VHH binders against F-box protein At2g26160. Designs and how they scored, part 3

Target 1, 331 residues: F-box protein At2g26160, of Arabidopsis thaliana (Mouse-ear cress) (q1pez8)
Amino acid sequence: MEKPEWSELPGDLINLTANRFSSISDVLRVRSICKPWRSAAATPKSFQCNLPSSNKMIETVLSPTTFFRVTGPSSCSYKGWLIRTKQVSESSKINLLSPFFRQLLTPSQQTLDLLKFEVSEIRQSYEIHIFDKYLIQGVIGKEGPSHILSRVVFLDNLIFAVGQDDKIWCCKSGEESSRIWTKIKNQVEDFLDIILHKGQVYALDLTGAIWWISLSPLSLLQFTPSIPMDYDGYDSCNKRLVEYCGDLCIIHQLRLKKAYIRRSQRTVGFKVYKMDEYVAKWVEVRSLGDKALIVARDSCFTVVASEYHGCLNNSIYFVDNVRKSVIRMKL

## First folded at step 15 (VHH; from r4 with A50V N59E I99L S105D)

Design v8
Fold by OpenDDE, look of step 16:
Structure v8 (fold): chain B 331 residues (1-331), chain A 121 residues (1-121)
Amino acid sequence: as target 1 above (331 residues)
Amino acid sequence: QVQLVESGGGVVQPGRSLRLSCAASGFIFDDYAMGWYRQAPGKQRELVAVISWRGGSTEYADSVKGRFTISRDNSKNTMYLQMNSLKPEDTAVYYCATLESYEGDTEYDYWGQGTQVTVSS
């Protein structure tokens, strides 16, 4: 079969085709074809963006990041590696990063050509880089839990974020200079996390209730009830949203309860809750089965453990604040 | 592995100039805001200068304003500190560091080993 000469495709068709690819992996493949295809395929880039904040002294940068499963070309194993990228390069050659740390897995001067590997996209996200100008001015931050920024979600031409005020903000994803953040009206709750699930945006409030973001009109509607959980001596100050087996679930990270919350508190466990649709109540997920839960900085997701090196069944992987290392906990 | 390596320190007379360099590796350099710290003997470490990810914004401690200039070359993964009109009070170990952090439980600042700057007659 004669290899199709993709480079000879009419420009209009190239443009039409290239713009239909939404996954980072596909974009990388498209960009590797030839110059016309590369030019037609837009790639997400890191950009400076001031996220909604009441504090003007804080600057932020959003960097697109994608989690991948990567298998070697000569690998006899069905297992792959969980890796992360910060951005799509101009070619198929990219830098690989740790899923949990902002460290390169390869030397800084080396890039990996993903065309030589089997690559599967797991999840897209955005890293939020924060620069606090008060550091230079010698201003001591407020004592207590600091919720400067939480998460961002991109949906079509909209960006949603939990601001420093713990409220949901949105803006149109246009030119960087024209981005105007608008707070969604009539918010009574404070929010901890935001997620894209089945093409919709959901937010998690402090009480453990999930809210659905309506786009027309732009509003928040309570989607689930609160989770009335008392952990008797533990603090669940870190709550996250995660998609598990097609359902939206809540993760509670548990720490020892102390008189004051310090960042250095040790994680002692996790609780995962799923909504029972029949009884409309939260039910604890006591086993992840063959899956592993990845709790990264900017994203939470599950993977089939057997498909990844270093992943075990019914396990949660996260960065411990005290040890500053990735640790495993059994659910 | 993440590395920050400072260079350019030394002994100079008051009024002279030095240029410090910080070579970065192990991370995507242009995704990080960077800064210089210094620690004088018997004193606490203090922030000297900071520079944004692409070099569009810089800030300085009052004590060095007008004398020091922070810059970066992302193509070389290197940050610089031009120190002019040096004073004895500028004597310290100078450290290169990332200045950005994620909100949450993990500290993501990286530090170099430092370079000694001594200003003396």
Scores: ipSAE 0.338, ipTM 0.647, lowest interface PAE 2.0, mean pLDDT 82
Fold by ESMFold2, fold request of step 16:
Structure v8 (fold): chain B 331 residues (1-331), chain A 121 residues (1-121)
Amino acid sequence: as target 1 above (331 residues)
Amino acid sequence: QVQLVESGGGVVQPGRSLRLSCAASGFIFDDYAMGWYRQAPGKQRELVAVISWRGGSTEYADSVKGRFTISRDNSKNTMYLQMNSLKPEDTAVYYCATLESYEGDTEYDYWGQGTQVTVSS
C-alpha cells in the first residue's frame, strides 16, 4: 500500500543526500582535515569469526558501518544530510552508502570534494554475515547459505548478537586465531534487539522486557518489566531499542499479522515506551518533539529533525520491505 | 544503481566447456556472498554454486560437483563459473545473484538478467 505523500517525504531526505556525493574519487581526501572522517577510519575492520555447529565451523564476518551527518561547504548552513559509510577492505578508502540501503551513493564519475564538507559522526552499526556452505538450496525465497544478523553490539573486545535462534551469542575479538561464537547459557526468553547504552549491554525480549548482560559471569538479568500490550491483530515481534533524550526506550513497530495480509506485511503505526524510574512503570511517549526516529535494518536512532534537509519533526522514517523504499509516519 | 550482468553463454557440444562471467556494480562486491542459479525450461530455478565474500569457501549442487568451478575476482567486481564436461541436462538460463538474506528476507537479493547455455549435439 504505497501512498504518494509517504513516498515523497522519505525520498526527499535520501535524494538530497545522494545529490551531494557524486564521485568516489573524493572519499580518499578525508584524512587529516576532517577529524570526524578520521574517527570512521578508526572503526574496526571487518574480521572473521567462527560459529561452531555439529562437526563443522561456520564462517562469519563482522561488517561495521558508520552513520554521519554531512553539511555543505557553507558556514551558514545548519541543515545537512544523513549518510552511511564503510571502509573499503584492504584499503583506507571509505565508501559512501545510502543510509537505509547498502547502495553506493556515487554511481557516476562526478566529483565531490569531501574535504569541503563538515562531517559529524552519529553512530556505528554492525552486521554479522554468516556463510554456511553446507546449506545450499535451489528454491527461490528460501533461506540460503548466506544470512545476515543485524542486531549486533561491539564493546571493546566483545561482540554480542541476536542469533537466528533469537538467543544472545558472544564472541571475543581479541582471540585472533580462534574467534568462536558462544551462546550465553540459560536463556529462558527469546530476544528481539540488543543495544549499548551508557557503557552497558542491554537486550530486549519478545514481551518488551529489558535484560542487562553481566560480563562476570556472562549472564542475563531482567532489568525491567514487560511493556503493556493492548493492540489486537499486530505482530508482537517488531520491537526495537533506542536511546531517546538520554533514556532507553522501546519502539514497537505496529505491523499487521500475516494472517491479515495475503501479499505483504504493512506497518500501520508505532508506539514508544519510556521507563518512569520513580514508579517503575512504562509510560507511552506520545510525541518525539523536535526529533525524528530513523529505523534502518541494522540501527535505530534519533536525530534532531531541523538539522537535516527535508526532515520533519515528530516523525519516524523506516523501510517498506515491499517497495524497498523509505516511508515516513508521524508519531 | 545496482547491476549484475552475465556473459559467456552460448551453444556448445556435450563434453565441452564454457566460462560464464558476472560483472557487478553499484554495491560493495567484497561484502556479498554470491551464487549461480540456473533455470531449465519448465523447471524451478535452482542454486548450483555458491562462493563466500573473499572466495575462501565454495559449495556446489551434487549435479555439477566436480565439473563446475565458481570463482571471483574482487578487484574486478566479477564472479565466474567454469563449466567443464557439459551435458545436455546443463541446458538452462544461468543467473548470478547476491546471497543476502536479511533475517529471513530474501527480497534484498540482486539478480542478473541471465545468459543462455545450450548443450546439444
Scores: ipSAE 0.361, ipTM 0.718, lowest interface PAE 3.3, mean pLDDT 73
Fold by OpenDDE, fold request of step 16:
Structure v8 (fold): chain B 331 residues (1-331), chain A 121 residues (1-121)
Amino acid sequence: as target 1 above (331 residues)
Amino acid sequence: QVQLVESGGGVVQPGRSLRLSCAASGFIFDDYAMGWYRQAPGKQRELVAVISWRGGSTEYADSVKGRFTISRDNSKNTMYLQMNSLKPEDTAVYYCATLESYEGDTEYDYWGQGTQVTVSS
């Protein structure tokens, strides 16, 4: 396959494409391609979109995160390491950290030159932290946390996220610290997760139905039927979206139904479902085959297990809330 | 290793001042909002003060508003709590924490071990 010469793209396409990148990291990547791309990405640009009227100004930190496979210079081992990068908002500083935690892989005063390694990108995501004054005022003096929009998607210079009210919110992309967040109108369901799949934004509601987000007009349309799953003795307290073998799937994290605090509940298993296109029904995925499922805070994805140290076939890796450690479960 | 280490606690008389410090390591300090919690004997833990990533915004419990000041120095990976006009009711263990909880999801907040503040005549 002839190496695509990115410099040969028409200028209008370059400009159009470059305008879709808003994060500092993305801008730097675009600028590293060639001179035309560098010129097109000189300044972050915003997409003009008519947003719903319900909005609020919120101090926001948007931090790009990327998962990488890293292998040593010596071709002796096919296995690599799963690592995560995170950029400090409004800074050029990029750090290496654990895929599942916020722990730095290197001491804060040390740097690692990744050019000495073989590095391949697996997945890019974003972490959004918001300082909602009204929300904070509601919890101040009481037991309560600040709110984080851990599930976010970028599309056409818009940021989509599931808010604390379990509704979908959006704002214009950019690096400003204060952002106008707008709730999408006429939402009939509560949502659990959001994902970018095949260039489109999808959201998972409480009933297990997947919704497609239309940008023109900005609206939600039901894409799949609900998945009313009742597990005897178990609670599916956490449901996530994941791409598996080109298909959009749903992950159910199962916990025991006990009358104690959610944070103290232990994960006892997982169920994965995919849509059968012929019968339009959800079917259980009983095996991941040679793949491992990574359930991180802000993203879920699959990897070929044999390509990574510490990964086994047909396994799910996640953080246990009680043990505060990464746990493996066999699907 | 991720660490939050509080210091500056002690025993003081009412009306006096203390300054608490929280030293952070092992994570990207300026990428997270931070807060001070306190827990008095026999009471629930309460959020006392919050500061945004760059210190642009701060919020306080009504009980400490006007008396306490939260600040941070990102170059030193340190957060502070200046406590003035201390009262016996301020007696508690004070904890430094990241503010990253998400309801219904995994708890990722980091906490210090706490520092004791005692206000007594």
Scores: ipSAE 0.394, ipTM 0.696, lowest interface PAE 1.6, mean pLDDT 83
Fold by ESMFold2, fold request of step 16:
Structure v8 (fold): chain B 331 residues (1-331), chain A 121 residues (1-121)
Amino acid sequence: as target 1 above (331 residues)
Amino acid sequence: QVQLVESGGGVVQPGRSLRLSCAASGFIFDDYAMGWYRQAPGKQRELVAVISWRGGSTEYADSVKGRFTISRDNSKNTMYLQMNSLKPEDTAVYYCATLESYEGDTEYDYWGQGTQVTVSS
């Protein structure tokens, strides 16, 4: 299997320092290219949220992270590199990270020509870190699918999260100790994912149906039917929401159930579904065309493959949990 | 590029103390809760001590509670395990690791190579 170019340290980005990249961000903010970066980082740099269980054995931290396309001075093409970034405390410094594994691109004191590097924001996301003290007790059920698939989205003064009970909870912004979580009514299904799309909050259930979250009154309304396919022998909980060509799509990562594993890795393929608005039916996306799908930690998004060094069209890039490497599959 | 390097292991007599260190590089250490595992020959790995991102919360396995103390110094990207009143039953290879879960698996945890601790007369 082929390893993508960004799974190895790119030469031009290895020499980038957090201080110099912060200077690039400052310049770009003056030129209005970084405005979305600053507005998206208006949330707390990190905070410990009070989960619906109020369980002291489980602690969480939200940490903003942003994916960028970086084009360097070696301008053979419009091709660039995909990076992940995190801001360092209250300073204007930023850390540059690999997109899939959250590892630091080398912390170097080398300088950059700021006028030769351009940065385009792809996606603001949030890392959620769970400190689960039950691990030391060996309590079964802390390995459940909702622990690390829970996503947090912000809309207006509200925070939405998929809790450990696979249900959607909502609260208003505020201090953790005063935060009051409200379970949204009418939750007959368990949920896998949640996304902010075109100013509205949508949730994905275990069957592959999408639900719209109404704010007045606070409720869930089924927006789509379930996806049409049964996947015997595959784990059904590896579905994620993604925007593709302006539409909301479902990505189903086809992973073998643990009882069927005879290989080092569980993923055997992907299915992508798009809602046909005219017929209200799921349509399988059989090709991503000139695009690639990035399945990174805590985010899932599309890119135009030709804009990235070594990125192949009609491809899905994801993590191999056994080899700790990035794998490419053609859709 | 990510590295966790344990040190401070050795051979000691029962009742003595050792201090293990875990030096971290290649990731943002402050973002990770950390833990110490141990594995005796022929046994499964056992998580014996855990510590939160900034050290405000800790927990221990019953077998070491009161004898072991986990700590961290984020300015040095280092985690420690102070092991007091050592017993022969504490003999194992000790590993430091990050404590994260993703998709119900521990596939994103980083591990050190381990340091041997032997407690014998």
Scores: ipSAE 0.503, ipTM 0.770, lowest interface PAE 1.8, mean pLDDT 72

## First folded at step 16 (VHH; from v8 with S52N G56S)

Design w7
Fold by ESMFold2, look of step 18:
Formats: sequence, C-alpha cells, structure tokens
Structure w7 (fold): chain B 331 residues (1-331), chain A 121 residues (1-121)
Amino acid sequence: as target 1 above (331 residues)
Amino acid sequence: QVQLVESGGGVVQPGRSLRLSCAASGFIFDDYAMGWYRQAPGKQRELVAVINWRGSSTEYADSVKGRFTISRDNSKNTMYLQMNSLKPEDTAVYYCATLESYEGDTEYDYWGQGTQVTVSS
C-alpha cells in the first residue's frame, strides 16, 4: 500500500516555503477565516512527568503535536492535505510530519512557511516519550502510561492517559516536582482509550463500554453498556473512541489473533458503533456518509472526505505496521 | 524514508577498540531515546546500552559496563557506541534502534540493518 495522496503535502508546495519561517499562532490568526485569533500564549508546551520508584525514576515527557488541514494558494481548490506538526524547541519554526508515521515530510534543516497556505486546526495532541533504563536488565514493567497509541487528555489540573497495565493513570499538571503519574484507585476494568468530549473525560474499556471520569471524587463511573460483539478469532484490544456527528462512537479494528493469521496482514475490517440514546443500545454505523476516519498513532478523528485531495468517502485510513503502510478500507 | 544506518564494525583482535555510529534520518531524532542491541549467532537479540533523548542518562548491560560508552550528538542526528577492551564474546551483529516499544513489542521501533563486529584471534 501507498501513502494516501491527501496525507502528503506536494513537494512543489514544500519547496516554495522552505526558506520562510512563521509561528503557528500567526498562521492561525491570518489563515483561518472561521476561527478567532489565537495568541502565542496559547501555544502548547512540553510537560515532564515521572513514574514513582523508591530508588529509581522512569522519565516521561509529553510532547505536543498538532494536526492540520492545509490547502494550497490556489483560489479554486477547497481540497487540502492532512499534516502533523511539531514546534521546534520553543522557536517559531515548525517541523512537518506524516500524520500516520511521525516521519518528516521535509529535510530537518527546512521548515514550512504556513503563511503561503490556508490552514485549519483539526486536533491538538501529545506524544508520550519515556526512558526506562530498567529495560536493559530484562525487567518488564506494566506500570504507568503507555507511550504508544495512548491518547493524552487534559482537564483542570490533571493529565490522563491509559497505562501499559490497561488502567487509567493521572498526573497533576502543576509544578514539575508534583508531576508524578499515579493510578486511579479501585479500577477493576481494563481500558483501551480515553477522550475529552464536551468538557468531560471519557474512557473506553475492553468490552466496549464507555466510562465517565468524575473529578469529585476522582473515580470512574460507567456511562454506557458494552458493545454486542463476540471476539472469537479477533483481538479485543483494538478499539478507539472518536467523535462522529457530535456523538461519541467506538471504532473496533477487527484484527485476527496471531494463531489465526495466514498472511502478514492482521486487520480484516472495522465496526463502528454509536449509542442510540432513545433505545439506550449500541447500533452499528454502517456508513460514514461523506466522512472518513483517520486512525493514526496516538490519535483518532473524523474528516470530511471532500475537503482532501484523493480522500474517499465512507472510508477508514489506518496503519499496517507489518508493511509500514497506510491502508484504506471502506466501512 | 525513516532510516537508521550503522557503521564502524569490523574484525579486530581481543583487547582492541571499535567505535560504532548510527546515523538517523527521516524523523525527529531529539524526541527519541535510543539503544544498541546485539545478536550473536544462535542467540536472542539483547539490549546492551541505552541513552535518553538528551544524552543525560545512560545504562549498560553488566557484560559491557566499564568497557562500552554510549553517546549521541543531536546536532548530527547520530548515536555512538565506543567499544573498548573487546572480547570474543562481544562478537555479534550490532543494531541501533529507537526505544518506543517496551521489551517484547517492537511494532513501533525503528531499527537499523546492523553492522558486524568480530573479535577473533
């Protein structure tokens, strides 16, 4: 499989901007007709959080990243490209990355001048990076937040993530000396994903039930029943949360268990579920209509397919890590 | 487009030194902790040295402590392994890799092709 056309900024546009620098704040203030001005003071910054240990510390860093839709200078085209960005070391420069693989789109000495483009922010996210030197002694820990595929959520003075032990961990966002990951007490459930939705933090468990995270007291309360899915032959741990048409939905990536794999590919399809509020039951979403779902590392979100070059309606774009490629599947 | 390229391997006599390099491209090198692995014939791959994203913290396997030194130069997107007082048991293919996965789950790690180190005679 090839990288989707809509996820690669054309080389001609990249070359036109290679000699210019601008801040994301300036671009968002100028380019987004439908969005208010955003100040540089609202620019995301990195957070250092540590796992506790009596005689050793495992370091973690939350590194901000932002997804944008970018359109070229052509006045006749409403179609654009999806990119991931990271700001360079407290500077006005921005590195451009593939949204799926965190691969640089430009040489490291070149940056994009977004003032030559119209941009709209899709989602701000954070990457979790850890340094666990105990790994060298063959010690495998199941403690703390997962730095792979885990979504980071901020609410009030708390930071939430799903841990390697499939539990919800939190960290206070205050002074760095107080930034230590702790596990929410009394979790009997295993969790797969977490999301901020309409000012509330929600978590997805292994069975496809959604839980609300209460802050007073800090606890988990079941919000929905489980999805009606038999897991014979499929991994149960490949579900994500997404906002779709204003509601929380569950995306279940149907991956074969290792014992059933006849080819190198593991994903055979997707199921999408939405809660029918009237009947209080999960219903399968059988068409995404004019939309597509992006299942990237550490993020999952919806786009309007017609706003992107080569993006197909009713489609899910995801990563095949065996071949390091992006695959499209029709829902 | 992501590449990790090891170099500096070779055949040396016991007690000699080699310096391995790992040149990285196609990703933001400064964001990643890195490691050196080695794999001797018929053995499982083992992690022998690790370094955090800034180079301020390192750790080594007991078998190489005091003899090997890991370092990095983020301005050159390069990681190094200085191997002193080499022993025949250090004979292996050496790989550089990111430390994005925990042990046993390498799905999200980037890996080099490896460079052969042979300590003989």
Scores: ipSAE 0.502, ipTM 0.764, lowest interface PAE 1.9, mean pLDDT 73
Fold by ESMFold2, look of step 16:
Structure w7 (fold): chain B 331 residues (1-331), chain A 121 residues (1-121)
Amino acid sequence: as target 1 above (331 residues)
Amino acid sequence: QVQLVESGGGVVQPGRSLRLSCAASGFIFDDYAMGWYRQAPGKQRELVAVINWRGSSTEYADSVKGRFTISRDNSKNTMYLQMNSLKPEDTAVYYCATLESYEGDTEYDYWGQGTQVTVSS
């Protein structure tokens, strides 16, 4: 399978900036013309937010990241590239990363001057990093946080996260040390994903039901029924929330998960569901039209395919667990 | 473009020491937990030492505990394995890797090419 074009910037669109002799030997980073870290707390090395857990054998941290669309001054048809960024400690400098594999994009001998490019923020997200000591002790069959499905959202002065126990936790923004996490009441289910949509926080459970998070009091209220469970042999745990055409949708990544099959089995397809609010029933979205879905480890979002180099309509781009590459599937 | 390069392997007599190094580039080293794996002839790879992002937490396989020490220097993007009191059973190819997986799921981990360690009289 062919890698997508947007993970790399073309060399002819990157101008070498004349620098003092002393800066040529360094890995260079580019100052952003945007301020993508408005609400995030910064640490000396990188922002990290420990998820709530009493399990000392598994450490989980969240690290803020932002996706941008970058359009060059010589671009025809207004096509651009998708990039991921992370702030360098407390500086104004930003590392440029590949969107799917988190590789540094800036060659050690080159400088990207973002003032020559148009930059548009797509979304803010968090990377999930896991330190699992059970691996070295040979413990198997233990479930931890889903490294592809957990996320953090901010609303007002609160942070919401799916903890290591697959429950929704909340704490106040801005207090890194001595952070007090409160588990939200009414959690009868395990949760797969959370999202901020139209100013409200929604959570997705294992059955494909969406829950609304109330702030007064902090609680979960079921917002939709479960999705139809018509599939044979697929795991129930690989569902995500996405905003598509202004609506909240569920994307189910279809992976076979049976006792006789290895855990990291290849993705065989996707289903996308949209709530028909008139009849309160799930309907399958059979085509994304002129859109594509980007399914990164730490985020899931739509793009208009024509606005990106190498991006095809009605497509889902995701990481191939077996080949360690980005693959396209037509919906 | 990600690169992990092991060095410091070689042939040594039992009871001696070696220090392995793993130089990292192409990613934000400070964001990753790291580990050393080894694979002896005819055996599966095993994880022998792990270290978190800051170096504040480590764990070791029972077979090397007390003899091996993992460390990292984030300012140099380098991880180390100090191997003392080496035994013939430690003979293996040693790999450094990121630990971005759960329960052996390595789909997002980066791996080095490996360095041979041989303990023989």
Scores: ipSAE 0.545, ipTM 0.808, lowest interface PAE 1.4, mean pLDDT 72
Fold by OpenDDE, look of step 18:
Structure w7 (fold): chain B 331 residues (1-331), chain A 121 residues (1-121)
Amino acid sequence: as target 1 above (331 residues)
Amino acid sequence: QVQLVESGGGVVQPGRSLRLSCAASGFIFDDYAMGWYRQAPGKQRELVAVINWRGSSTEYADSVKGRFTISRDNSKNTMYLQMNSLKPEDTAVYYCATLESYEGDTEYDYWGQGTQVTVSS
């Protein structure tokens, strides 16, 4: 039976099939087939989405991004490259970016045929771009660990975000004009981060406790106790959620202010905590083993270090001072 | 590599106009809000004008409001600063930058090398 050429599928079938692809990798593959498939396979586009704020002077754009492992055509390479994709807002073009930086890996005019590579999806995320009109007035945003850029989660037709009020908000994913943010009721805590884990949305509060977001009714339930750690010796502790070995963990990024630059902080260390389910206590993860932790602006995730070029075991990769930095976990 | 290259600076008399350009490469230009900074000798760098991703929203420092106009052409990956009615106090190195943080000065912001604007009689 002559393998039907995918390009010869009726348009209706193409449309039906293309709409069922849930993974970006599949979408990319489909788009690489031919023009009809490309047209049928819609990719998430960047869109303006103001985070919940009483401040009209802040505009936000959400850009879908996906982390991939890419291996060369040579079957002999066990190691791949960690790359990030981003779709151009008004085009169907997808660009390859550095995972840590917003730099294009290839010139914009060059096209990469992904069919020549082995591509596997690692993580989907949304990059948040901020336009703060107050900047021009010299109003420096509130000094704080506010990685507001990582505090957005998409679940089905909902968007969850930590608002500027440090509370969790949700809205329906759709057209901007119809987007209404709703604050989850009865929030007593302030939140730092939000993550999608195993199809559920979790939030991290200031105390280091993780909360589960119930969709029906829309509510927050404390899922874990607070982390008892005190970091008084540090100027700031950026707390983030990460999935590690199937578990939801907390990353503490420890920072010190640079003496000469009031606004610049230097990362001096990391702590990773995992919940011991048996004793219901946070336990420090002292070793990542064969894993590397990637702490990007909009996403945190772990990878098997040996599978990637330039990745070391038991290491945390992050951006500090416009440079990619690595810290080895102290055993 | 991300690059921002400013051009259009020069020496002009008070009351004259200049148009600065910033050519961007190495990143997705359309996804970034942009701004112009300036730094006068002995002074701190200050934000002069900002523009959102699509150019539909702009803001200006009070000192340049009504005189300067920021714009962008995303098809050309270029941002502009039309400077009218220039004053001696506008003398500075003008920098093009992305605006990606609330602080406006993070490792995620990109900067050009700057272009000198001198307003003198």
Scores: ipSAE 0.555, ipTM 0.783, lowest interface PAE 1.0, mean pLDDT 84
Fold by OpenDDE, look of step 20:
Structure w7 (fold): chain B 331 residues (1-331), chain A 121 residues (1-121)
Amino acid sequence: as target 1 above (331 residues)
Amino acid sequence: QVQLVESGGGVVQPGRSLRLSCAASGFIFDDYAMGWYRQAPGKQRELVAVINWRGSSTEYADSVKGRFTISRDNSKNTMYLQMNSLKPEDTAVYYCATLESYEGDTEYDYWGQGTQVTVSS
């Protein structure tokens, strides 16, 4: 079949068509066609905003990022590669990144011709860049690792985030340069994570309970009970939300308590919990089966391990001490 | 692989100018605030100048304020240090580095190998 001369389409049709794509994968494919299509197909823009409950001088950028499965055209294998794309804030260029690190996969910073590859979208996310700690008026220094925002959630024209005060904040995502964050009222609990699930926003509190965010009125409602948090000899302070088999689950990252240096705290395991809807209790997920859990800084998700190079069944992939690490769950 | 490569160092007389460059590769340059450090013989490494990811904000050590200018060209993945009115006390190895970044819960910085700047009559 003769390759369609897509470049010969009228500009108005190109624009009209390009603007109808909603998935990042489609946008990327469109951008790979030719220069006119690339120009017409807008990539998600980075968002500049202040941090919730922080000084207005804090520079924060939310950059769209997407996880993809990529399979080569000549590959006899059904296995693909897990890759991450990111739009560079100023250049509108899309870069290919490691799924776990902020490193470029290709030195050339060139975009792949996705027409040559089979590409499927896994998950969209936003990378959070905070620059306030670098340049404070009159002070040059490092404030240390601050877990200000684990994830942000976009829902329609709203952005949700966990602020530095461990509370849920909401901002309008409109084109306005000055985004004002509003704290959801009457929050008693502290929150660790936030996620978009089935078109709704949920938050994880410190006690392991999941809360649903109501948009009208803007409020939090407890959705699940708390989860046991005490592990003998372990610190489970890092808790995340993840979708697993269509259900919202909680991940507890376990570290040894006695680590002298926070940086030396080694992850020794994970606990995954799923809500049993019948009894309204958390049940430990002891096996991921044919799935692998990816725990990245800005996103958590599961994949079918056999579909990816380098992925093992019943495994959790995460970053520990600037290294990619894997833990196989014990049956 | 992440690389920072400094260039532009050399031997100059007092009062002269020198421009250092730092070429970055292997990471998204625009995502990082950057800085210049220097280490003189027998002294500890000190921060000289910092610049945010956009290049819109800069800060300087008091010792170089008014004489040095840090800048960056994100399109070229390069950071610069314009050094004017150089003094003998500016003699040091100058290092390019990313400022505080983190992957997960771990803080990290990337460093160059450094370039020698010697100011002597």
Scores: ipSAE 0.023, ipTM 0.391, lowest interface PAE 6.1, mean pLDDT 80

